# Ledger of designs, part 25: VHH binders against q7zyf1

Target 1, 260 residues: q7zyf1
Amino acid sequence: ALRIKVISMGNAEVGKSCIIKRYCEKRFVPKYQATIGIDYGVTKVHIKDREIKVNIFDMAGHPFFYEVRNEFYKDTQGVILVYDVGHKETFESLDGWLAEMKQELGPQGNIDNIVFAVCANKIDSTKHRSVDESEGRLWSESKGFLYFETSAQSGEGINEMFQAFYSAIVDLCDNGGKRPVSAINIGFTKEQADSIRRIRNCKDSWDMLGVKPGATRDEVNKAYRKLAVLLHPDKCMAPGSEDAFKAVVNARTALLKNIK
Below, E stands for the ipSAE of ESMFold2; O stands for the ipSAE of OpenDDE; V2 stands for 0.75 times the mean of E and O plus 0.25 times the DockQ between their complexes.

## First folded at step 13 (VHH; framework vhh_7aqx_2)

Design x4 (at its last look DockQ between E and O 0.01; V2 from the best seeds 0.00; counts 0 for: pae E 22.6 > 2, off the site)
Fold by OpenDDE, look of step 13:
Structure x4 (fold): chain B 260 residues (1-260), chain A 119 residues (1-119)
Amino acid sequence: as target 1 above (260 residues)
Amino acid sequence: QVQLQESGGGLVQAGGSLRLSCTTSGFTFSSYAFSWFRQAPGEEREFVGYISRTGGLTNYADSVKGRFTISRDNAKNTFYLQMNSLKTEDTAVYYCAAPKRFTYEYDYWGQGTQVTVSS
């Protein structure tokens, strides 16, 4: 039987453990319950008519446990990376988590050979959503990660996530531990992604179009045309492209009204 | 072969102190975290405390928190359990353990040392 190692990453209280428990309720055999911020368990899953034994290391997200979890990154084949959609800081911290993993894997470690399932968790929360789906998806897909919206509470998206996650790991294993090239085919360019991110985080219409305040009508139009081509819904498959395009259109309109 | 051996156990009066040692061999001491466990008669083995690889992180069971301290000496391949303010309920066989690297399965155990706290 194929044996795989999976870890969870993400800030404290984002629901990592809950996601795992929700899925594994009947399958999770705890082997180690450490008061040290690591829960270890084994589960058996059937993917593509194959039995897979999964070692799951659920890691505490609190910085206090760094000295413990740093030992668990090695030989990882799959990562469940979790953030809370209602807490933007947890999303913003994802890059830090990746950095930590990269650091611990060392120079010989290749994060590209690991399957990542990003879980936008707590979608059931009645609280204000601070990270929209497009933002999470853009971030994840731009890195070649799988993206899922999940609710550990309701169970929404959990089974789908794990199914796809394990399937991808199986494929990885079948490919000698290398991520299949097909999984890397991002349907959008870095430039497109960067533009969308910029537009989402812009301060004003000038910033949105990438022009200096006080830019001429011609400069504004030129900048708009460039972005329009880049982000046009017919040409851009990047998450959030449609909204970004609309924002650019509006920004242009607003600026031109004020430029004599 | 990985070996752990406890020492320092014995009889002590309530309120007293005792220091246990766990001497290790057969592996790179500095590469491992360590734990203490204890088992009282008729009870399940319970976690007492943990010390990280670097020694920078320690954790203790609530029952011993503030009274017990774990330390390590890499030069001696030994880690310790300092037990202060001992109580009768601390009476147990104490075991030192090392989790396997990367899996944290406790596969390496000492033989145990008896600690008896008298009233």
Scores: ipSAE 0.024, ipTM 0.417, lowest interface PAE 4.2, mean pLDDT 88
Fold by ESMFold2, look of step 13:
Structure x4 (fold): chain B 260 residues (1-260), chain A 119 residues (1-119)
Amino acid sequence: as target 1 above (260 residues)
Amino acid sequence: QVQLQESGGGLVQAGGSLRLSCTTSGFTFSSYAFSWFRQAPGEEREFVGYISRTGGLTNYADSVKGRFTISRDNAKNTFYLQMNSLKTEDTAVYYCAAPKRFTYEYDYWGQGTQVTVSS
C-alpha cells in the first residue's frame, strides 16, 4: 500500500549493486528501464505490520551519466550513500554527491525531508582500511544521516541498514513527509566536528595545535586549552572526540618537551 | 531494553582492594560512556568516576583519585571499578550508570552492589 522511491549514490565500484542484490535477492525483480547507467527494480518490505513497495534506482556513479541521473533525484524518499572504506577518495566524494542532488532539487527541494543511510562498505577484506568508523560516522551523524558498517561479501550490516532505513522512511511518511525536529539533536556542534576532522588529518604536532613552529610555551598552552575546552566530554559527544583529545594532549606534550 | 548489572561487592578490610564489574545488555556498548556512583546510608548519591566511549579519557572524584581506576572491556560488554587502599568512608552501595545517547543525563542505572569496608 505505501509506495516509496529510493536511490543509491556513490562512486563506481563501491559495492552499491552488491548491497542491493544481497538484501533484495528473492524479492527483487530486475527491470531494465534504460541501458544508459540506471538499473531499476521493485521489492516489498514489511515494516511495523505494513507492506511497503519500494522502487529502487541504482544510479551509475560516473560523471558521464550526470544528465541521466539528475532526472531521478526528484520525489525521492530515501537515499543510500555508499563508499568503500578502503578508498578514501570514495568517501571524500560524498559531499560532491550531496551537492549534485541539492542543486538538482532546487530551492523548492528540502533535503532534510529525505532519509539518508550512509554505508561504509568493506568491498575487499584484504585491502587496508583508509576511513575508520569514527570518521565516517562523524561525517554522517553531523548531517543527520544514518550510518552503517556493511560488507557485501559477508552480508554484515546490510539487513540492519535496510530495516532502519525503511523504518525511518515510514516514520517520515507518517509525519506528513517532514522530519521530526527532535531527531536533529546530535550532541555536538559543527565547530566541534570540524575540529575533530582537522585533528585527524594533521601531519604534525604544530599543525594539530594550530601554532607555527617556534611558538612559545605560552602560545602552545593557550592553543591547547582552547581545543581541550572545545572537545571536553561534557560539551562534545561527537564520534572521534576522545581520540582527537588524546591526540591534542600528545601534541602538547611533544611540543613542550622541546621548549624550555 | 538497556540493562546494567553490578557485581563484585562485599566485605573488605581497610587498606584492601576490591574490583566491581558492570555487565550490560541492550546496548551498543562501544557507543557509550559510563560512570560509577555510590550512596552511603543517609547520604545523597555521589559521583565516583567516569570513562569515555573509547576508554581514553577518565575522570574521578577527588575523594577517590589515585585509589580507584575505571576500565572497560568492549569484548565482554563490561566495565570495571578497581578500588585500592579502601577506607571505611568508601562503604556504600555502588551503582553503574549510562547516559542517554548524546546527553550527560543519566537515565540508565544498575540495581547496585554493596561494598563494606571494615576497620
Scores: ipSAE 0.000, ipTM 0.102, lowest interface PAE 22.6, mean pLDDT 77
ESMFold2 (binder alone), look of step 13: mean pLDDT 82; pTM 0.828

Design y1 (at its last look DockQ between E and O 0.01; V2 from the best seeds 0.00; counts 0 for: pae E 16.7 > 2, grease 24.9 > 24.2, off the site)
Fold by OpenDDE, look of step 13:
Structure y1 (fold): chain B 260 residues (1-260), chain A 119 residues (1-119)
Amino acid sequence: as target 1 above (260 residues)
Amino acid sequence: QVQLQESGGGLVQAGGSLRLSCTTSGFTFSRYAFNWFRQAPGEEREFVGSISRTGGITDYADSVKGRFTISRDNAKNTFYLQMNSLKTEDTAVYYCAAPKSFSYSYDYWGQGTQVTVSS
């Protein structure tokens, strides 16, 4: 049977453990409960008519446990990376988690050969969502990660996530532990992604188009044309591209009305 | 409906060559990366190779590297597996697949084509 190692990553209270527990329920056999912020368990799953034994290391997200976590990153084949959609800081911290993993894997470690399933968790929360789906998806997919909307509470998206997650790991293993090119090749460019991010976080219409306040009509049009080509729905497959494109169109219109 | 169909399989002698085709329909071909897999009797399905959406990047299993080449023709909605220097170990059912652009999951599969390499 194929044996795989999976870890969970994310801030405290984002629901990592809950996601795992909900899925594993009767399948999760705890082997080691560390009082030190790591739960270890084994589960058996059937993917593509194959039995897979999964070692799961559920790591505490609190910074206090860094000294413990650093020992568990090695030989990881899959990562469940979790944030809370209602708490933007947990999303913003994801880059830090990746950095931590990279650091601990060392120079011989290749994060590119690890399957990441990003869980935008707690979608069931009645609270204000601070990270929209497009933002989470853009971030995740730009890195070649899988993206899922999940609710550990309701169970929404959990089975789907794990199915895809384990399937991807199996594929990785079948490819000799290397990510296939098809998974690496992102359907959009860095420039496209950056543009979308910029547009989402822009302060005003000038900033959105990447022109200086007081830019001429020609400058505005030129900037618009460039972005239009870059973000056109027919050409851009990046999450949020359509909204970004619309925003750019509107920005141009607004600016031109004020520029004589 | 999305369809993938393999063709070009058959019997070939060791050292010989064979070209497989995967013809697709029902989706925008140019938006997808593609993969080849194979499954020998009694063995698990294994990765053979992949080609990026633009065709600029290819990847191969170590067992076929240097012998197999994947290409695509967007105008024909077809991608190919050129197999050279075939070995008896290459005997398998070959499958073409299309994953989602950003995942390892394969949403679309062909029915497979038999390749038999005789000694």
Scores: ipSAE 0.026, ipTM 0.336, lowest interface PAE 5.8, mean pLDDT 87
Fold by ESMFold2, look of step 13:
Structure y1 (fold): chain B 260 residues (1-260), chain A 119 residues (1-119)
Amino acid sequence: as target 1 above (260 residues)
Amino acid sequence: QVQLQESGGGLVQAGGSLRLSCTTSGFTFSRYAFNWFRQAPGEEREFVGSISRTGGITDYADSVKGRFTISRDNAKNTFYLQMNSLKTEDTAVYYCAAPKSFSYSYDYWGQGTQVTVSS
């Protein structure tokens, strides 16, 4: 049977252990509740008529446990990367988690040979979200990562996540440790993703169109047309592109009302 | 060669105390969390407790909380299980265990030490 190694990553208290436990409850050997550096087990799953033996390491997210974590980054086929949708700082930390792993893998390490499943976890299903689904999905998919909405409380999305996650790992292994061509085509470019993120975070209509205050009508329209082409629904399948396009249209309208 | 070896088991009367030791070799001891497990005859192996790399965090099975204490001595590459207020249901073979390396999730295990609690 195919043997793979997976780890979890993410800030403390974002629900990593709950997600793993709900899926793998009766398959952990040995099972215990302590999170002292790591919690680990082995499980067997069937994906695409194949039996897979999976070594799962649930990694503590607190900086105190870094020295334990750094022993487990090498030779990993899959990563479950978790944040809490109710706490934006856990989402903002995801780039730091990737940087930690990339540093430990070194120059010869290749993140592209690792399957990531990003879990936007709903720790408290009644709390208002701090991270919109489109924001989390854009971040994930722009990096070639799988994205799932999960709930620690209800269990929603967890089985779907693991099925897709393990299926992607099997595909990677069958393709000599490299991504299949179909997994590379995410339907948008880095420029499109960066533009959507910038538009979400801009301060005013001038900033949104990327023009200086006092720009002429022609300059506003030229900037608008560039963004409209970039974000056109037929050319840009990025999460949040439709909302960004609407925002750009509204910004143009607002600026032109104040020019001549 | 990685090795773990338990010692300190024996026969003790209910209400008494024992201190188990687990000596280790082949580890960088200060980099590992360690566990105690036990197995009664005819039963499954069960978790007893764990201790973090620095010793600052411990966790215990509900059945032993308040009675058992795990500690470690990094200078001696040894960790301990202090067992107080022993009950007849604590009778078991006690195993120390450490996590396997990152390639596999199997624990390293000692050969076990028998603890028998009579009443």
Scores: ipSAE 0.000, ipTM 0.125, lowest interface PAE 16.7, mean pLDDT 77
ESMFold2 (binder alone), look of step 13: mean pLDDT 81; pTM 0.818

Design y2 (at its last look DockQ between E and O 0.01; V2 from the best seeds 0.00; counts 0 for: pae E 17.2 > 2, off the site)
Fold by OpenDDE, look of step 13:
Structure y2 (fold): chain B 260 residues (1-260), chain A 119 residues (1-119)
Amino acid sequence: as target 1 above (260 residues)
Amino acid sequence: QVQLQESGGGLVQAGGSLRLSCTTSGFTFSRYAFNWFRQAPGEEREFVGAISRTGGLTDYADSVKGRFTISRDNAKNTFYLQMNSLKTEDTAVYYCAAVKRFGYSYDYWGQGTQVTVSS
């Protein structure tokens, strides 16, 4: 039977353990409960008519446990990367988590050969959502990660996530531990992604178009044309592209009204 | 051969102090985090405290917080549990544990040392 190693990553209280428990409630055999911030369990799953034995290491997200969890990154085949959609800081911390993993894997480690399932968790929360789906998806997909909206509380998206996640890991294993090239085919370019991110985080219409305040009509139009081509719905499949495009259109319109 | 050996246990009066030691051998001490556990008769083993690899971070059970302190001496391959203001409810067998590697919550355990706190 194929054996795979999976770890969970993310800030404290984002619901990592809850996600795992929700899925594994009947399947998760906790072997080691460590007061050291790592729960270890074994599950058996059937994927593509194959029995897969999964070792899951649920790692605490608290910084205190860094010195413990840093030893568990090695030989990982799958990562459940979790953030709370209601807490933007947890999303912003994801890059730090990746950095930690990369650091611990060392120069011989290749994060590209690991399947990542990003879980935008706690979608059931009645609280204000701080990270929209497009933002999470853009971030995840731009890195070749799987993206899922999940609620550990309701169970929404959990099964789908795990099925896709395990399937992808099986494929990885079948491909000798390398991500299939086809899976890396991001339907959008880095430039597109960067543009969308910039537009989303811009302060004003000048910034949105990437022109200096006081830019001429021609400069504004030129900048708009460039972005329009880049973000046009017919050409850009990046998450958030449509909204970004609309924003750019509006920005242009607004600026031109004020430029004599 | 890997070995963890607790020492320093014994009988102490309530309000007294005791220092436990866990002496280790057979592995690279500096690469491990260490924990103390205790088990009272008829009870489950419970977490007492932990110290990080560098010794810069410690964590304690609520029941012992403020009274117990964990430290480590890398030069001696030994880590400690200083127990102050001991209570009768602190009576238990105390175990030391080491954790580093993949696949196990705790890599190594001591045999335990008895601590008895009398009223």
Scores: ipSAE 0.026, ipTM 0.400, lowest interface PAE 3.7, mean pLDDT 88
Fold by ESMFold2, look of step 13:
Structure y2 (fold): chain B 260 residues (1-260), chain A 119 residues (1-119)
Amino acid sequence: as target 1 above (260 residues)
Amino acid sequence: QVQLQESGGGLVQAGGSLRLSCTTSGFTFSRYAFNWFRQAPGEEREFVGAISRTGGLTDYADSVKGRFTISRDNAKNTFYLQMNSLKTEDTAVYYCAAVKRFGYSYDYWGQGTQVTVSS
């Protein structure tokens, strides 16, 4: 007898509707809700021996008016947040979509009670990719969101995503909306995640270690040791941490080669 | 068959110490982060502390920071809660919990052990 509301969010061209259509081919009943002024789908799923009734709202159309936006977001149990791995700007827009939802929900809204599933979608199953998996996964997991690689074209990952997504919604509802919120349960801290992002985006060894060109051997080693402790595999399980650690080691080696 | 078994609870005077253990079986211990929770009668279950999959990171509720220490021993498939400087408000049933999924639920819970702190 559990009833849930799910919305999809993300730029229009990222394949949100295709993901929903692929999943719901047999179980989707289109409906119109005049209060919101948009079409939505109704489906029934079976999770953990429970029948779950799901209203699925796709963020297509014109979300400009306050009443439409607020009623679209309110009382939501799950969000499917989609970007196209082939277009970096759709990934960069994700923070904007979260901010819009937070603004529209206002002070009464509680994002912490909502399950997010981030879909790194392959609109075109060709090999053109501009957001690698570790970058998308780091963004998602650092916020406590589920992360899936999906293809609307091939259907890859879609069933797995929805199964995990609905299971998480049921679990959260059964826990009274209280998540396991300790950062260490995900295996890394915000500082570690921020460092990995910075290292990914740096362009030279000086910048990577956070030292000025012309730094002494001692300054390079001190900067290195700080990052090595932060990113040590025993303390950092963040997506991309191994590559970041290797990059820091290589940066130190490159700098020390030319320093007295 | 998965099991989490708490032990080490009991009665202790305020200012005293106890060490709780949670012994596990039936799953791969190293794949899980572990938490301690507590629940006083009529209250909701409250987070106490957590330890990461590798043991390299710990976190604590503000109410117990500096007094409680969580640790794990992968060779014994056991994790611990060392409770020092106990206060009467620490009186509760203490539960251990295992979490593999980082975001939305605990996978396994123990049965609980009573800790009573006398004034």
Scores: ipSAE 0.021, ipTM 0.504, lowest interface PAE 7.4, mean pLDDT 81
ESMFold2 (binder alone), look of step 13: mean pLDDT 81; pTM 0.816
ESMFold2, look of step 18: ipSAE 0.000; ipTM 0.126
ESMFold2 (binder alone), look of step 18: mean pLDDT 81; pTM 0.817
OpenDDE, look of step 18: ipSAE 0.019; ipTM 0.321

## First folded at step 15 (VHH; framework vhh_7aqx_2)

Design z1 (at its last look DockQ between E and O 0.45; V2 from the best seeds 0.00; counts 0 for: pae E 14.2 > 2, grease 24.9 > 24.2, SAP .676 > .668)
Fold by ESMFold2, look of step 15:
Structure z1 (fold): chain B 260 residues (1-260), chain A 119 residues (1-119)
Amino acid sequence: as target 1 above (260 residues)
Amino acid sequence: QVQLQESGGGLVQAGGSLRLSCTTSGFTFSSYAFNWFRQAPGEEREFVGAISRTGGLTYYADSVKGRFTISRDNAKNTFYLQMNSLKTEDTAVYYCAKIKSFGYTYDYWGQGTQVTVSS
């Protein structure tokens, strides 16, 4: 039987343990996170006629437990990376979580050969949402990570996440522990994803088009055409590309209105 | 020889305060994090709180948050549990425990000190 190690990552109180417990039920009883920072379970699953023995480490996200987490990053095949859609700071911390793992793995480690399942979790019964799906999906898929909308309240998305997660780990193991060259295309390039992310965070129309204040009409149009081709919905399937394309069009119009 | 020894227990009235100490020997104190636990008669041991290696981080069970404070003095190889606003349900034997520098288990425990909170 194939034996794999998975860990959870993410800020405290984003619902990591709830996700694991709902899927694993009696096979995982969270008892020790408040005391030692880790809950451990072993479960068996069947994927593609293979029996997989999974060692799950549910790691506490509070900074207090860094010294414990530090010991568990190595030799990991899969990561369940969780944020709370109601608290944008938990999403903004995801790059820090990746950096923590990358630092611990060292220069010989390659996170590209680890399967990540990002869970955009809704753990509050209120309707307030601070991170929309397109933002979370873009961040995840641009890094080659799986993305799922999950609910701590209903359990929605959890079974689908684990099925895809384990299937991806089996595929990685069948390819010698290296991420396979895949015809399964996410429908956009890193350049497209980076541009959408930048446009989402821009402060004004000049920055959005990547031109200096005082740019000429020709400079504005040249910058616009580059972005318009890059982000056109016919050629860019990235989450948020339609909104980014509209923003670029509006930025061009706004800048040209005030240029002779 | 690794040793942990609790002291400072005793009888106290509800609403009162008590300070427990855990003195240690036989290892490099500043390299380790520590926990306090308690156990009432006939019950399982209950986590009370934890303190990091440097003392910069503390964590508490919900039942004691805001009433109990853990601290450490690396020069004296000692860490403490300050218990304020004590309730009768805080009556228990209190234990200190050393957390390994890696992993998620404890390798050494004290013998315990009795705390009794009367009405």
Scores: ipSAE 0.000, ipTM 0.141, lowest interface PAE 14.2, mean pLDDT 80
Fold by OpenDDE, look of step 15:
Structure z1 (fold): chain B 260 residues (1-260), chain A 119 residues (1-119)
Amino acid sequence: as target 1 above (260 residues)
Amino acid sequence: QVQLQESGGGLVQAGGSLRLSCTTSGFTFSSYAFNWFRQAPGEEREFVGAISRTGGLTYYADSVKGRFTISRDNAKNTFYLQMNSLKTEDTAVYYCAKIKSFGYTYDYWGQGTQVTVSS
C-alpha cells in the first residue's frame, strides 16, 4: 500500500488538531489542548480506488516547539497549513511558516514538490472576520496551494479539503514525487496578484494607483490605464480582481476631482 | 543503549519542595529536548513541562505553572524538575521523556519516580 507523510502547520489555537480530529474521528472536540511537540497519527483512506496509508504529524504551533518539529519537515509530501479567519496575525504568520519549512528542507529540498492545502479555519465564528476569502485564496493560489474554507466545529469544508488534498498527493506520488505541471497552472500572473495585494493594503488612493502624492492628472490616468488592463475582469482571473478593479476606478475618480 | 533514569522522588508535606533529576546516557544529550510527565493512580499520564535543546525555552502545564521549574545541565547529561509549593494533587509517578526524531513525540521514557505529597 502507498504510504504518504503529511504534516500540519500554523499558529497555536488555529484549529489544526481540531481539523484533523474532525476528519479522523468525525467529531468536534471543543476543548482545545495545545499540542505538545508533535502528535502522530495513522489513518487509512481510499483515493482513486486505492488504499493509502497516511502518517500525520500534527505539529505544535507554539514557537517553543521549533526544536521539536524542525526534525519532521523532511520527506513531507503534504502540508495542511491552517490559519484562523478571525485572527489576522495567524494569516500573516503563514509566510513565516513557509520560511521555516524551507529552511529545514535545506538547499536540496523543493517545496514545489509538496502539496499544500491551506485551511481558512473557524468560519463558523460569530466574531469579526479579519481575513476575507479573496485575500486567503489569492495568497494560497498564487503559490500553487489548494485553498479551503473550513470549520472544525461544524465540519464544513473538512471532507472536501482532505479528499482534494489526498488526491493531489496521490497524483504527486504517481508522478514520481514531482508536482504535476497541470497543478501549477495558475489562471493569473504574479503581477496581477501583487497588484491586487497592494490595492488591498494601500494607505490611500495615491498608493492604490502607485503614484506619488501630488501626481498630475496625466500620471494618474496613465497609472489607472495600466491597472485597468491588468485587472480587467475579462483578463484577470485572480481572486479579488473584481473588487480591486472597482477600487482602482474609484480611486482614480476621487483623485481627479481634487486635481486642478 | 539509550537510558533515562528519574531520581529525587519521595514523601513531602504540602507546601514543601522536591527536586527531581533525570539522568541520561546513550545519546548526545545536548541535541535533544526533554519533557516531564506525571501519572496519578487511576488517571491518565499528563504533561508537566518541557525544556528546549538549548535550555533557553521552557513550557509548563497550567496546573504547575509558577511552582515548577525545569532546567538542564548538559555537562552532566541531566535535566531537572524543581517542584515548589507542592500540593496533594501533585502526588503521582513522575516520568522523564526524550523527544524523538522521526515519527513519535517521545522515543524513550524513564521508569518513573514516586512523589507523594501529604496533607
Scores: ipSAE 0.006, ipTM 0.267, lowest interface PAE 9.8, mean pLDDT 85
ESMFold2 (binder alone), look of step 15: mean pLDDT 83; pTM 0.843

